# Ledger of designs, part 26: VHH binders against MCM-like protein MJ0961

Target 1, 362 residues: MCM-like protein MJ0961, of Methanocaldococcus jannaschii (q58371r317to678)
Amino acid sequence: RNEELIETLNELGRKKNIIDILSNYLISQIKGYELVKKAIFLQQIKGAFKFLPDGTPLRRDSHILLITDPGIGKSTMLRRIARLFPQNAYASVTTATGGGLTAIVTREATEIGDGWVVKPGVFVRANEGTACIDELTVDKNVMKYILEAMESQTIHVNKGGINVKLPARCAVLAACNPKRGRFDRNLTVIEQIDIPAPLLSRFDLIFPLMDKPNRKSDEEIAEHILNTHIETATKDYKILGAIDIDGITVDEKLLKYYIIYARSCAYIEENQDLYLGEFDETKLIMPYLTDKAKKMIKKYYLEMRKLGEGDNPIPITARQLEAIIRIAEMHAKARLSDKVEDVDAEVAISIIDDCLKQVAYD
Key: E = the ipSAE of ESMFold2; O = the ipSAE of OpenDDE; V2 = 0.75 times the mean of E and O plus 0.25 times the DockQ between their complexes.

## First folded at step 15 (VHH; framework vhh_lunsekimig_d3)

Design L1 (from K1 with T33E; at its last look DockQ between E and O 0.02; V2 from the best seeds 0.00; counts 0 for: pae E 20.8 > 2, placed apart)
Fold by ESMFold2, look of step 15:
Structure L1 (fold): chain B 362 residues (1-362), chain A 121 residues (1-121)
Amino acid sequence: as target 1 above (362 residues)
Amino acid sequence: EVQLVESGGGVVQPGGSLRLSCAASGFTFSSYELYWYRQAAGIERELIASIDTGGSTNYVDSVKGRFTISRDNSENTMYLQMNSLRAEDTGLYYCATDYYDFLTGSEYDYWGQGTLVTVSS
């Protein structure tokens, strides 16, 4: 049975447009925005396992911020991503406290006396997964907890002399509305982002999703949202319908298997023996960056540095280069490749370039 | 700036009822878990009830079934409904909140001044 599943997964990976198909299947809540859908799908694949010479692991997650008009379907999409895996988690800043995002430390009353109880927040629950944070800008005090979690990948609890650290190694998929609640078409995107520069700089990808004035488009978006509410009321909402890809029936279960297969790099033969023996992630074989892909990424990065962003609050740094490489790795893994090729670099560049043009110099 | 002010204490006969209130100001009330403590004369304060941000409650066994903690986030007020009062319930009742600031690593405890409940014949 494993052999049949592996054959099916490998066949899917050979499809030239598989990433577009699977991203659209997973993220049906929005119409259009193919690069956004692809980026979110790739976020679930995760980057390569990489380590510094001293064995310190490098970041493999990319963080995504969605800035949307109301009614685009962001909350529904975030909840769908959160349900994708047990290690994914959802929280809305509106209904959560700072402790609900990090950790809540409470006393419980008993006949014996009181005791300290630690209730994990979304960042701790999302360890090794994705933290889906809705309504990011609703509470500015909460943003400091989010920044610390994203930087340190740990949550510290220090109460009454007890000092513990909880792991919070997760990707962040965050969403919010523009500063005034809806995009103003007369203002630039960057002017409408109500997020302090330190936190904003931690997101690799920032996507504006606008409610366009086209009446037909508005009707289609409204109808999709209404159908989602009806579907939820009928209890059919949580099950993705099956699709056919060249004779292969793909449902949510097969999609999950595909993502796990790609994420783990188990499709690379050398890694299969490692999984059967004593597992050591530092020995996993990752897709390697080909010379052609490397040259393409370097060329784009140097051209981007020369163009500069003057008074732009999002600086052009080596982080941009690292983000392009991570996204290219995700794309190579998502197509079950042992190589990061020029096609992977092209997609990664397209995603980053689209973000920069819409946010930084629009 | 943070203030917790208890009220509603008084003298009551055994088997009677009282409703304590804790009015809060100077912080985002809905974001913190809240507690009631009591202190009999010469004895250390004891936790008797708690309520989290979602309204989930916990009680010490000695008051369970007799006391009800509740919160009204629109009025920034926590309540303790005390029924079937006993002489051993006599004491000074405090409302409290605490939190851990993960950014600074600091813990903060906030207490009211207390309201006296006396259960006597």
Scores: ipSAE 0.000, ipTM 0.166, lowest interface PAE 20.8, mean pLDDT 78
Fold by OpenDDE, look of step 15:
Structure L1 (fold): chain B 362 residues (1-362), chain A 121 residues (1-121)
Amino acid sequence: as target 1 above (362 residues)
Amino acid sequence: EVQLVESGGGVVQPGGSLRLSCAASGFTFSSYELYWYRQAAGIERELIASIDTGGSTNYVDSVKGRFTISRDNSENTMYLQMNSLRAEDTGLYYCATDYYDFLTGSEYDYWGQGTLVTVSS
């Protein structure tokens, strides 16, 4: 059974444009936004396990921020991802407490008496998964926790005599609205975001999704929505219909398997025995960065830095470099490659560049 | 080693002004975003102001129009000018930076020890 599955997954990975196809399939409920879908798909695959000489893990998660006009379906995207894996979680900042996002310490009756219990919040629950955070706004109480979780991928709880460090190795998929509810074309994206710079800087990708009326696009969207509604009237809307990819039937289950297969790099022979159970992350073989890819990424970063010597709304820092590397790794994994090649670097650079242009100039 | 040292805190009357300083060392100051946090008694630490490498500033609503964050890259010092101080501004003020190790690709948050600001009549 496992051998057959592996064969199928490997075959699927060899298909042309498999990343585009699967990313679109992942969020089929929404028409368009191919780049966002691709980014989210790659986010689910996660980057490579890497460790410093002292054993400290490097962050392999990419954080994505969606800034959306109303009606674009951001919540649909977030909810879809939140339901994709058990390790994924969903929360709305407007309804969540700081504790709800991180951890809550409560007193509960135990067999030996009343004791303090730590209940995991969204970031902790999303360990090794994705925290989907909706309605991201500046909240004094929440900001600290979000920053901590995103940066250190840990949460410290010090309350009620309990002092613990909880793992929160999660990717963040967050969404927010522009300050005025809708984008103003006369303002930069940054000017329209009610998110502090420190938080913004922690996102690898920022996607402004503006509702631009376009007859052709609108017609396609309308048709899609109508069809979806028709299908939902007769079918369980919670289940994606299967698609055929060159003779391979891909349903939601197979999609999930593919993501996990790619994430764990189980396509690498040495990893095949490890991904079926508990494994030591340090033993997993990950795609390596080729010299060609390295050179390409380095060149782009240096060029970006030169361009940013002026008053740019978004400074180019090492974060962007790391983001590019992570995305390139994700892309390599997504195509089931044991190497991060120039094609992966190119895609990563393209995505980052597109985001930067949109945020800085639109 | 990255070091941040806050100074300038003290006791001031409501409506008064203070200027906080954050002296930075151990990293290329001009290349990093900086921010001020504060922590009032019994309240969680909160971000109140930030300044990026380009000089762009952000403030929380509660301090907008009253506080001004600035940086002097030549002196490796960040400032927080606080005007029209209120009792609710009382707290320990921290400066922080996001540090990136270019060699390892690691990200770190560094904090100062804090400086106490007390607004009381």
Scores: ipSAE 0.000, ipTM 0.193, lowest interface PAE 17.1, mean pLDDT 84
ESMFold2 (binder alone), look of step 15: mean pLDDT 79; pTM 0.772

Design L2 (from K3 with T33Q; at its last look DockQ between E and O 0.09; V2 from the best seeds 0.00; counts 0 for: pae O 15.9 > 2, placed apart)
Fold by OpenDDE, look of step 15:
Formats: C-alpha cells, sequence, structure tokens
Structure L2 (fold): chain B 362 residues (1-362), chain A 121 residues (1-121)
C-alpha cells in the first residue's frame, strides 16, 4: 500500500510544472494569483531541517503576508490552508485575544481545586503547521509575543508556578487590508500597512494584492465564481474535485500526501521508512545546497544590498538572504529533489525580487 | 487582583435592546484591550466584540450594525450596547481582558462571571 503510494507520488513529482499545477489545485477556489498560490504551496512544504552546531534548529518556515483589497478572496485562501492539515489553524485578530494568538494563562477548576492552566493560542496550536492569521493588526501590547513566536518559534509562559516554553514552530500566513480599506496608488504599500516595521520584517514574502479592474480578467473571474457556485449547489463544497495529471488522478488526499512526502523528503531513500511516522528530525536527510545555487543566491544578495544603500523602506538584510535559501529549499523539495539547484535558486530569487519590487516601488 | 464584573443582562423580547456593563479593577484599565464574549447553550464561547487601547472596535459579522462596544477609561467600565436583539443572541455574555506582564513576559487572560442575556418572545 505504501509502496504503491510512493510510486505514484514519485511519478507525480516527475511531471513538468507539477508545482504550478498542484499550487493552483490547492487553491482552486480562486482564479488567478498564481505566484501567491505557489508561495503558499511551497510554504506548506517547508524548508530543510538544519541545526546550528549547538543543536539549535534554524527556522525552516516561511512567513507570508497578504495585503489585499477587499473582495480578492484572502479569507478563502486562509481558510483553505487552515483546513488543509490538522496542524494548521485559523484565527482572526478581530475575533481573537492577544492570548488567543499565542498562549492564555487562566485559572480553571481542576479535580484538586482551582489551578492555573495554559491554553495554547493559534501559534502553539499550529505547531509544525501553518498559522493562518486574518485581519492582522497588532496591538503594541501583544506585538512582542507575536514577534517572538514568528522569530524564535516559541512561546514563553511564566505564571502561578508554571514556567513553560511552548513550541510554536509554525509558518505564518497572514492577511490584512490596507489602512484605508483599499490601496491608494499615490502611496507606497508600506505607508498603507498598519503593521509595525519589526513585524513586517519577519515576513519572508509580502504580496500586495490590488484589485485592478480588467475586463478580460474580470470575465474569467466571474466565470470561475459562477461555475464554483453552480458546483457548490450540487456538491459538497468542502471537497475539492479531483484532477487528472497525465493519467494520475489527484484528489485532495493525494495532494496532502504529496505535500507531506515532499516536506519530509521521503523521496530520499533513507527517509522512506520514516514517511508518515514519527521521526527524529536530526536524522532526516535533506536536500543540500549546491555550489551553483549558492553562488547565484550570494550574487543576488550582494547586488540587492548595494542597491539598498539609502533610505529603503525595506532594508535588505541577512534575513532576506535566509528567506531566499528557505524558498529555494522548499522548491527543491517540492520537485522531489535531493539537491537545491540553480533552478530552485532562480525561482526563489524571482519570487523575492517580485515581492520587493512591489512593496518598495509601488 | 484583576477583576471583571458583568452586569445588565436580562430577558428581552426580539427586537429589544440591552446594555451590558463590565466593571474592571486591579489593572490599568486604559492600557489594555477589552473583549466581549458570549456562550450559547451547547456552543463554545465566541468572541463577539473587541475594543483596543486606541478605541478601535471590531465585531463579528453576526452582531455588526446591532452591537456597539465602548469603554470609559475614567470609570474603568466597558459597555456593550445591544440593539435589535435576536433569539440567537441568547447566551451568557462575558467580559475579558488580556493582561501582559512585560517584566515576566507572562500573558494573562481574565474573565468575568458573565451576565445572562435571554431573548425570547
Amino acid sequence: as target 1 above (362 residues)
Amino acid sequence: EVQLVESGGGVVQPGGSLRLSCAASGFTFSSYQLYWYRQAAGIERELIASIDTGGDTNYVDSVKGRFTISRDNSENTMYLQMNSLRAEDTGLYYCATDYYDFLTGSEYDYWGQGTLVTVSS
């Protein structure tokens, strides 16, 4: 059973443009936004397990921020991802407390009397998954916790004799609206975001999604929406229809298996026995960064640093370099490669570059 | 000690109005965001409205246009004006706040005892 599945997954991974196909299939409810879908798909695959010499794990999760005009379907995307895996979680800042985002310490009645209880917030619940955060607007009082969660991927709680460090190793897929509800073309994207700079800097990718009326595009979108509604009237809208990829029937279940397969790098022989089981992360074989890819990424980073010399709203730092590496790793995993090659670096650079251009110049 | 005490609940007919109050003590009221939750029978507690330190308000869709959350920092009191009440609004309403100790890095969630709102014909 597992052998057949693995064979199918491997075959699927060999298909041309498989990442594009699966990413579009993942969020098929929305027409367009291929780059965003690709980024989200890669985010689900996650980067490589890497450890510092002291044993500290490097963050392998990529954080994505969607800045969207109303009506683009951001909530649909977030909800879709939130339902993809049990480890994924959804929360809206408008409907969540600060503690609800991170961790809540509350007193509850227990069998032995009233005691302090730590309840996991969305970041903790999304451990090893993705925290989908809608309507991201942070209060200064809770910002530090969010920052900590996103950076260190842990939440610290110290109260009532409870001193715990909770794992929050999650990717963040966040969405927010422009300050005025819609984008103003006369303002930069950064000026229109109600997100503090420290928080903004922790996102690997920032996608401004502007609603631009276009007749052709609008027609396609309308047609898609109408068709979706027609299908929903007759079918369970919760279930994605299967697609055929060169004779392979891919349904939601197989998509999920593929993501997990890629995430765990189970296509590498040494990892196959660990597939869908509990495993020691330190023992997993991960794709390695080739010299060619390394050179490409380094070159781009240095060039970007030179260009950023001055008052850039988003400074190019080592954080961006790490982001590129993560995305390249994700892409390599997504195509079931044991190497991060120049093609992966190219895609990663392209995505980052596109985001930077949109945010910095528009 | 942080304390939150809700009041103002009662029985009202559909289409009626109620005003809930939450009296707060034990913390710097003006420095913290506040929340109204409600819990209907057999349903999990849900956040319905919030007001931050800047006075910005947020609502769930089901109460938008009908409910108004406000705060009086001078009185350490939060309010929920509920208009056009519906049967589905029936439930126990809770006041809540997030308390953050910046020195210890601890996050606290405090709740009141709740006040019962019953909307019935």
Scores: ipSAE 0.000, ipTM 0.196, lowest interface PAE 15.9, mean pLDDT 84
Fold by ESMFold2, look of step 15:
Structure L2 (fold): chain B 362 residues (1-362), chain A 121 residues (1-121)
Amino acid sequence: as target 1 above (362 residues)
Amino acid sequence: EVQLVESGGGVVQPGGSLRLSCAASGFTFSSYQLYWYRQAAGIERELIASIDTGGDTNYVDSVKGRFTISRDNSENTMYLQMNSLRAEDTGLYYCATDYYDFLTGSEYDYWGQGTLVTVSS
């Protein structure tokens, strides 16, 4: 039955609009904002797994910050993403401690005495996955732990004879409300961000999600509220209803398989041979960047640097170029391609440009 | 300055119950791991129970099912509910706490004075 699954996954990947369909399917909690949904879906696919000649891995995760009005559905969406895979994790800053985010070090009792134990925090539990951080701005003291985890991607514990390094290489999907709780349409987005520049600069994508006031029918509002209460009461935030894509029934299980298939680049024939032999991640084949895609990304980056001259809370650096490349890689993988083409670059640029227009230049 | 004060010790019959309290001051209580230790005469101090900042508890096998550690962060107080007491539970009971900030490498260990528990026929 493995062959049937692979055939189905490959058929899905050939659909021209598959990424739009799957991103909307995964992130139904938020209405509109198709580019934001795409970015979050692509974050789950992860960038190309690349290594420098000396074996040092390059970063393949992109970090996303959502700044949202209340009622958009951000917390439900974050919990949905957190429960998508065992390697994803969720924390609310309202209840978090530095240890709860990184590592708790405590003594355990035994019949012969005590011993130190290390319990993984959210960023360690999210290693190779996504750390979903809700209510980011509630406790400013906790932000230091988030910044360190994002920067170092390793938690080093040296206590009571224990000297261990805990990997914390994860994507971050964070959310908060604007400075005053809700967006004020009389102010720019930048004026309403209550996050110190060092932490803000760690996010590759910063999206404002404003609840566009619109009168809805009483039935639409009531149905949404009732469905939210049912989901909350059942405590089942990860179950999605099935959809049909050209005769293929896609449920949550098939979606997870698709994401894993794309993430691992198992659709590339050369990688299938690795799975038959001794597996070595350094030998995994990834989509390569075409000349046309390179030119598009370089052109946009140079324009972005010119436009970003001056006082911008998100410094324009080579890191932004790397972010565009990672997003393009994610998109190529998400459509099961062995090449990062101009269409992938175009989507990555569109996502970055939309983010910048809403935050930096409105 | 930092202070940990145990109370609730006393003399009880085998099978009886006691509730120990540890009142804390001088530090941010909710950020610290909390412990109960006991010391019988002529024996080294032994860890009996622990409760971390997330509320997870652990016990030495000899007290599992009989003792319950808890914390009330709003009152800066830790408790040890001791049921089905045995003669071998006799000793001085200490509260202790520590903190490890792996970000900076800081560590803090604090101890109380002890409260005596005597279980005798």
Scores: ipSAE 0.329, ipTM 0.752, lowest interface PAE 3.6, mean pLDDT 82
ESMFold2 (binder alone), look of step 15: mean pLDDT 79; pTM 0.776

Design L3 (from K1 with T33Y; at its last look DockQ between E and O 0.54; V2 from the best seeds 0.00; counts 0 for: pae O 14.1 > 2, grease 25.5 > 24.2, SAP .726 > .668)
Fold by ESMFold2, look of step 15:
Structure L3 (fold): chain B 362 residues (1-362), chain A 121 residues (1-121)
Amino acid sequence: as target 1 above (362 residues)
Amino acid sequence: EVQLVESGGGVVQPGGSLRLSCAASGFTFSSYYLYWYRQAAGIERELIASIDTGGSTNYVDSVKGRFTISRDNSENTMYLQMNSLRAEDTGLYYCATDYYDFLTGSEYDYWGQGTLVTVSS
């Protein structure tokens, strides 16, 4: 039964367009936005496990920000991802506090008397998963706590005799509306982002999603409205219908297995023994970056750095180079490859390039 | 500025009932955990009841089944309904909240001034 599942997962990974199919399936409640869906799907796969010589883990998560017109479906995307795994969590800034996002230490009555109780916040609950943060811009004080959690990835609690470090290593999938509630086509995207620069710089991918009805047929518009009302009425974002991929029936359960299989690199034979014994993630074998992929990423980085004009800041930094590498790793894992090849680099570059051009040039 | 003001204390016969109120201001009431403490003569304050942001309650055994803590977030008020009062319930009753700000490392402990409950025949 285990081996039959593994054979099915490996067969899926051999399909050339599997990432496009699974990313669209993951967020099937919303039509279109294939690049955004791919980025979110890859975010769930996570980058390679890497460690410094002293054992300190390097960041393997990419953070995604969605800036959308109302009615695009950003909350649907976030809620879908939040319910995907027990390690994922959802919070709306409208109802959240700084402590609710990080940790709360309070006194409660117990059978023996009062005692200190630590209640983990959203970032702690989402450790090793994804924190889905909706309505990011509605409370500037809460944004400070989000920035701190994303920077530190560890919440230190020292109160009432309790001295603990709570890990908060999670990917962030955040969403908000533009400053004026919807995009103004006469303004650049960057002019309409109401997020302080320190926090904005923490997002590897920033997707402006505009509702442009003049690009959609009446049929597409009607279908979108109807699907939104159906989604609202049912409120069953967890259950997906099944699809058929070349004779393989893929339902939500198989999708979850595929994501975990790719994330853990369990498809690499040498890793399988590690999962049977004492597990040490520092010994996992990760897809390696081929020379061709490395050259492609370096070429793109240098070309974009050179395109900086005398009056404009350079749009790509070393942080974004690291993000391209992580996304390429995610893509290689998502197709169950032991190599990060030029095809993976090309997809990662395409995603980053599209984001930068939409924010910087549009 | 955070303020907690208790009211509703008084003198009551054993077996009687009282309802205490705690009016809060200066913070987002719906986001904080709230507590009732009491202090009898010669004894340190003891926590007797708590209520979290979702309305879940906790009580010490000595008041369980007799006291009910509740909150009305629309009026920024917490209540303690005290039934089947006993002489041992006599004391000064405080409402409280606390908060630890992980961003600044600051601790915030807030207390009311107390309201006196006397159970005597």
Scores: ipSAE 0.000, ipTM 0.347, lowest interface PAE 12.7, mean pLDDT 80
Fold by OpenDDE, look of step 15:
Structure L3 (fold): chain B 362 residues (1-362), chain A 121 residues (1-121)
Amino acid sequence: as target 1 above (362 residues)
Amino acid sequence: EVQLVESGGGVVQPGGSLRLSCAASGFTFSSYYLYWYRQAAGIERELIASIDTGGSTNYVDSVKGRFTISRDNSENTMYLQMNSLRAEDTGLYYCATDYYDFLTGSEYDYWGQGTLVTVSS
């Protein structure tokens, strides 16, 4: 069974434009936004396991922020991803406390009296998965913990004799509305968001999704929505219909398998026995960064740094470089490659560049 | 301002039932753990039941199987259904919520004024 599955997944991975096809299929409930879908798909695959000399793992998760006008379907995207894997979680900041986002210490009734317990918040619950956070507005008081969670991917709790460091190795897919509810074209994107700069800087990708009336696009969207509603009248809307990719039937289950297969790099022979079980991540073989890809990324980074000299709302820093590397790794994994090649670097650079242009320059 | 107001207390015979209510206001009700405490005369206040944001409940053994804690987030109300009441259940019943701010290390406790439950023949 596993051998057949592996063969199928490998075959699928060899298909042209497989990333575009699967990313679109992943969020087929909404029409358009191909780049966002691609980014989210890659986010699910995650980057490579890497460790510093001291054994500290490097963050392999990419964080994505969606700044959306109402009606674009952000909630649909977040909910879809939240339901994709058990490790994925959904929360709305408007209904969550700081503790609810990270961890909360509370008392429980016990036989011997009150006992303190740690209840995991969305970041902890989403360990090894994706935390989908809707309506992201951050109180300054809890911001540092969110920052820590996003950066170090751990949550520290110290209360009532409980001293514990909780793993929160999750990707963040967050969404928020512009301050005024809708984008104002006369203002920059940064001016219209209620996200502190330190938090904003921790997102690899920021997508402003503006509702732009366009007849053709609107017609397509309308048609899609209507068709979806027709289908939902007879079918469970929670179940994605299968698609055919060159003779391979891909349903939601196979999509999930593909994502996990890619994530664990199970296409590498040495990893095939590990991807469906518990494994030592230090033993997994990951795609390596080729010199060509490295040069390409380095060149872009230096050029961007040079251009960003001055008062830029989003400064180009080493964080951006790391983001590019992560996305390139994700892309390589997504196409089932044991190498991060120039094609992966190119895609990563393209995505980052598009985001930067939209956020910083428009 | 956080407010918790208990109601439903009274005098009941052993074996009887009461339903306590706690009306909450001034905070996001659905985001907090909720608790019922009771205090008998001359005895320290004790936690008897809790309900988390997901609806999971916990009870002390003395009330397990007899008491049911529930919450209605739409009404911002918590309930305690008390069945098979005993004399030892007599006391002042408090509704409470708490929040531990791990940023500051501070614990916040909010309490109602309590409702008196008397179980007597």
Scores: ipSAE 0.000, ipTM 0.203, lowest interface PAE 14.1, mean pLDDT 84
ESMFold2 (binder alone), look of step 15: mean pLDDT 80; pTM 0.778

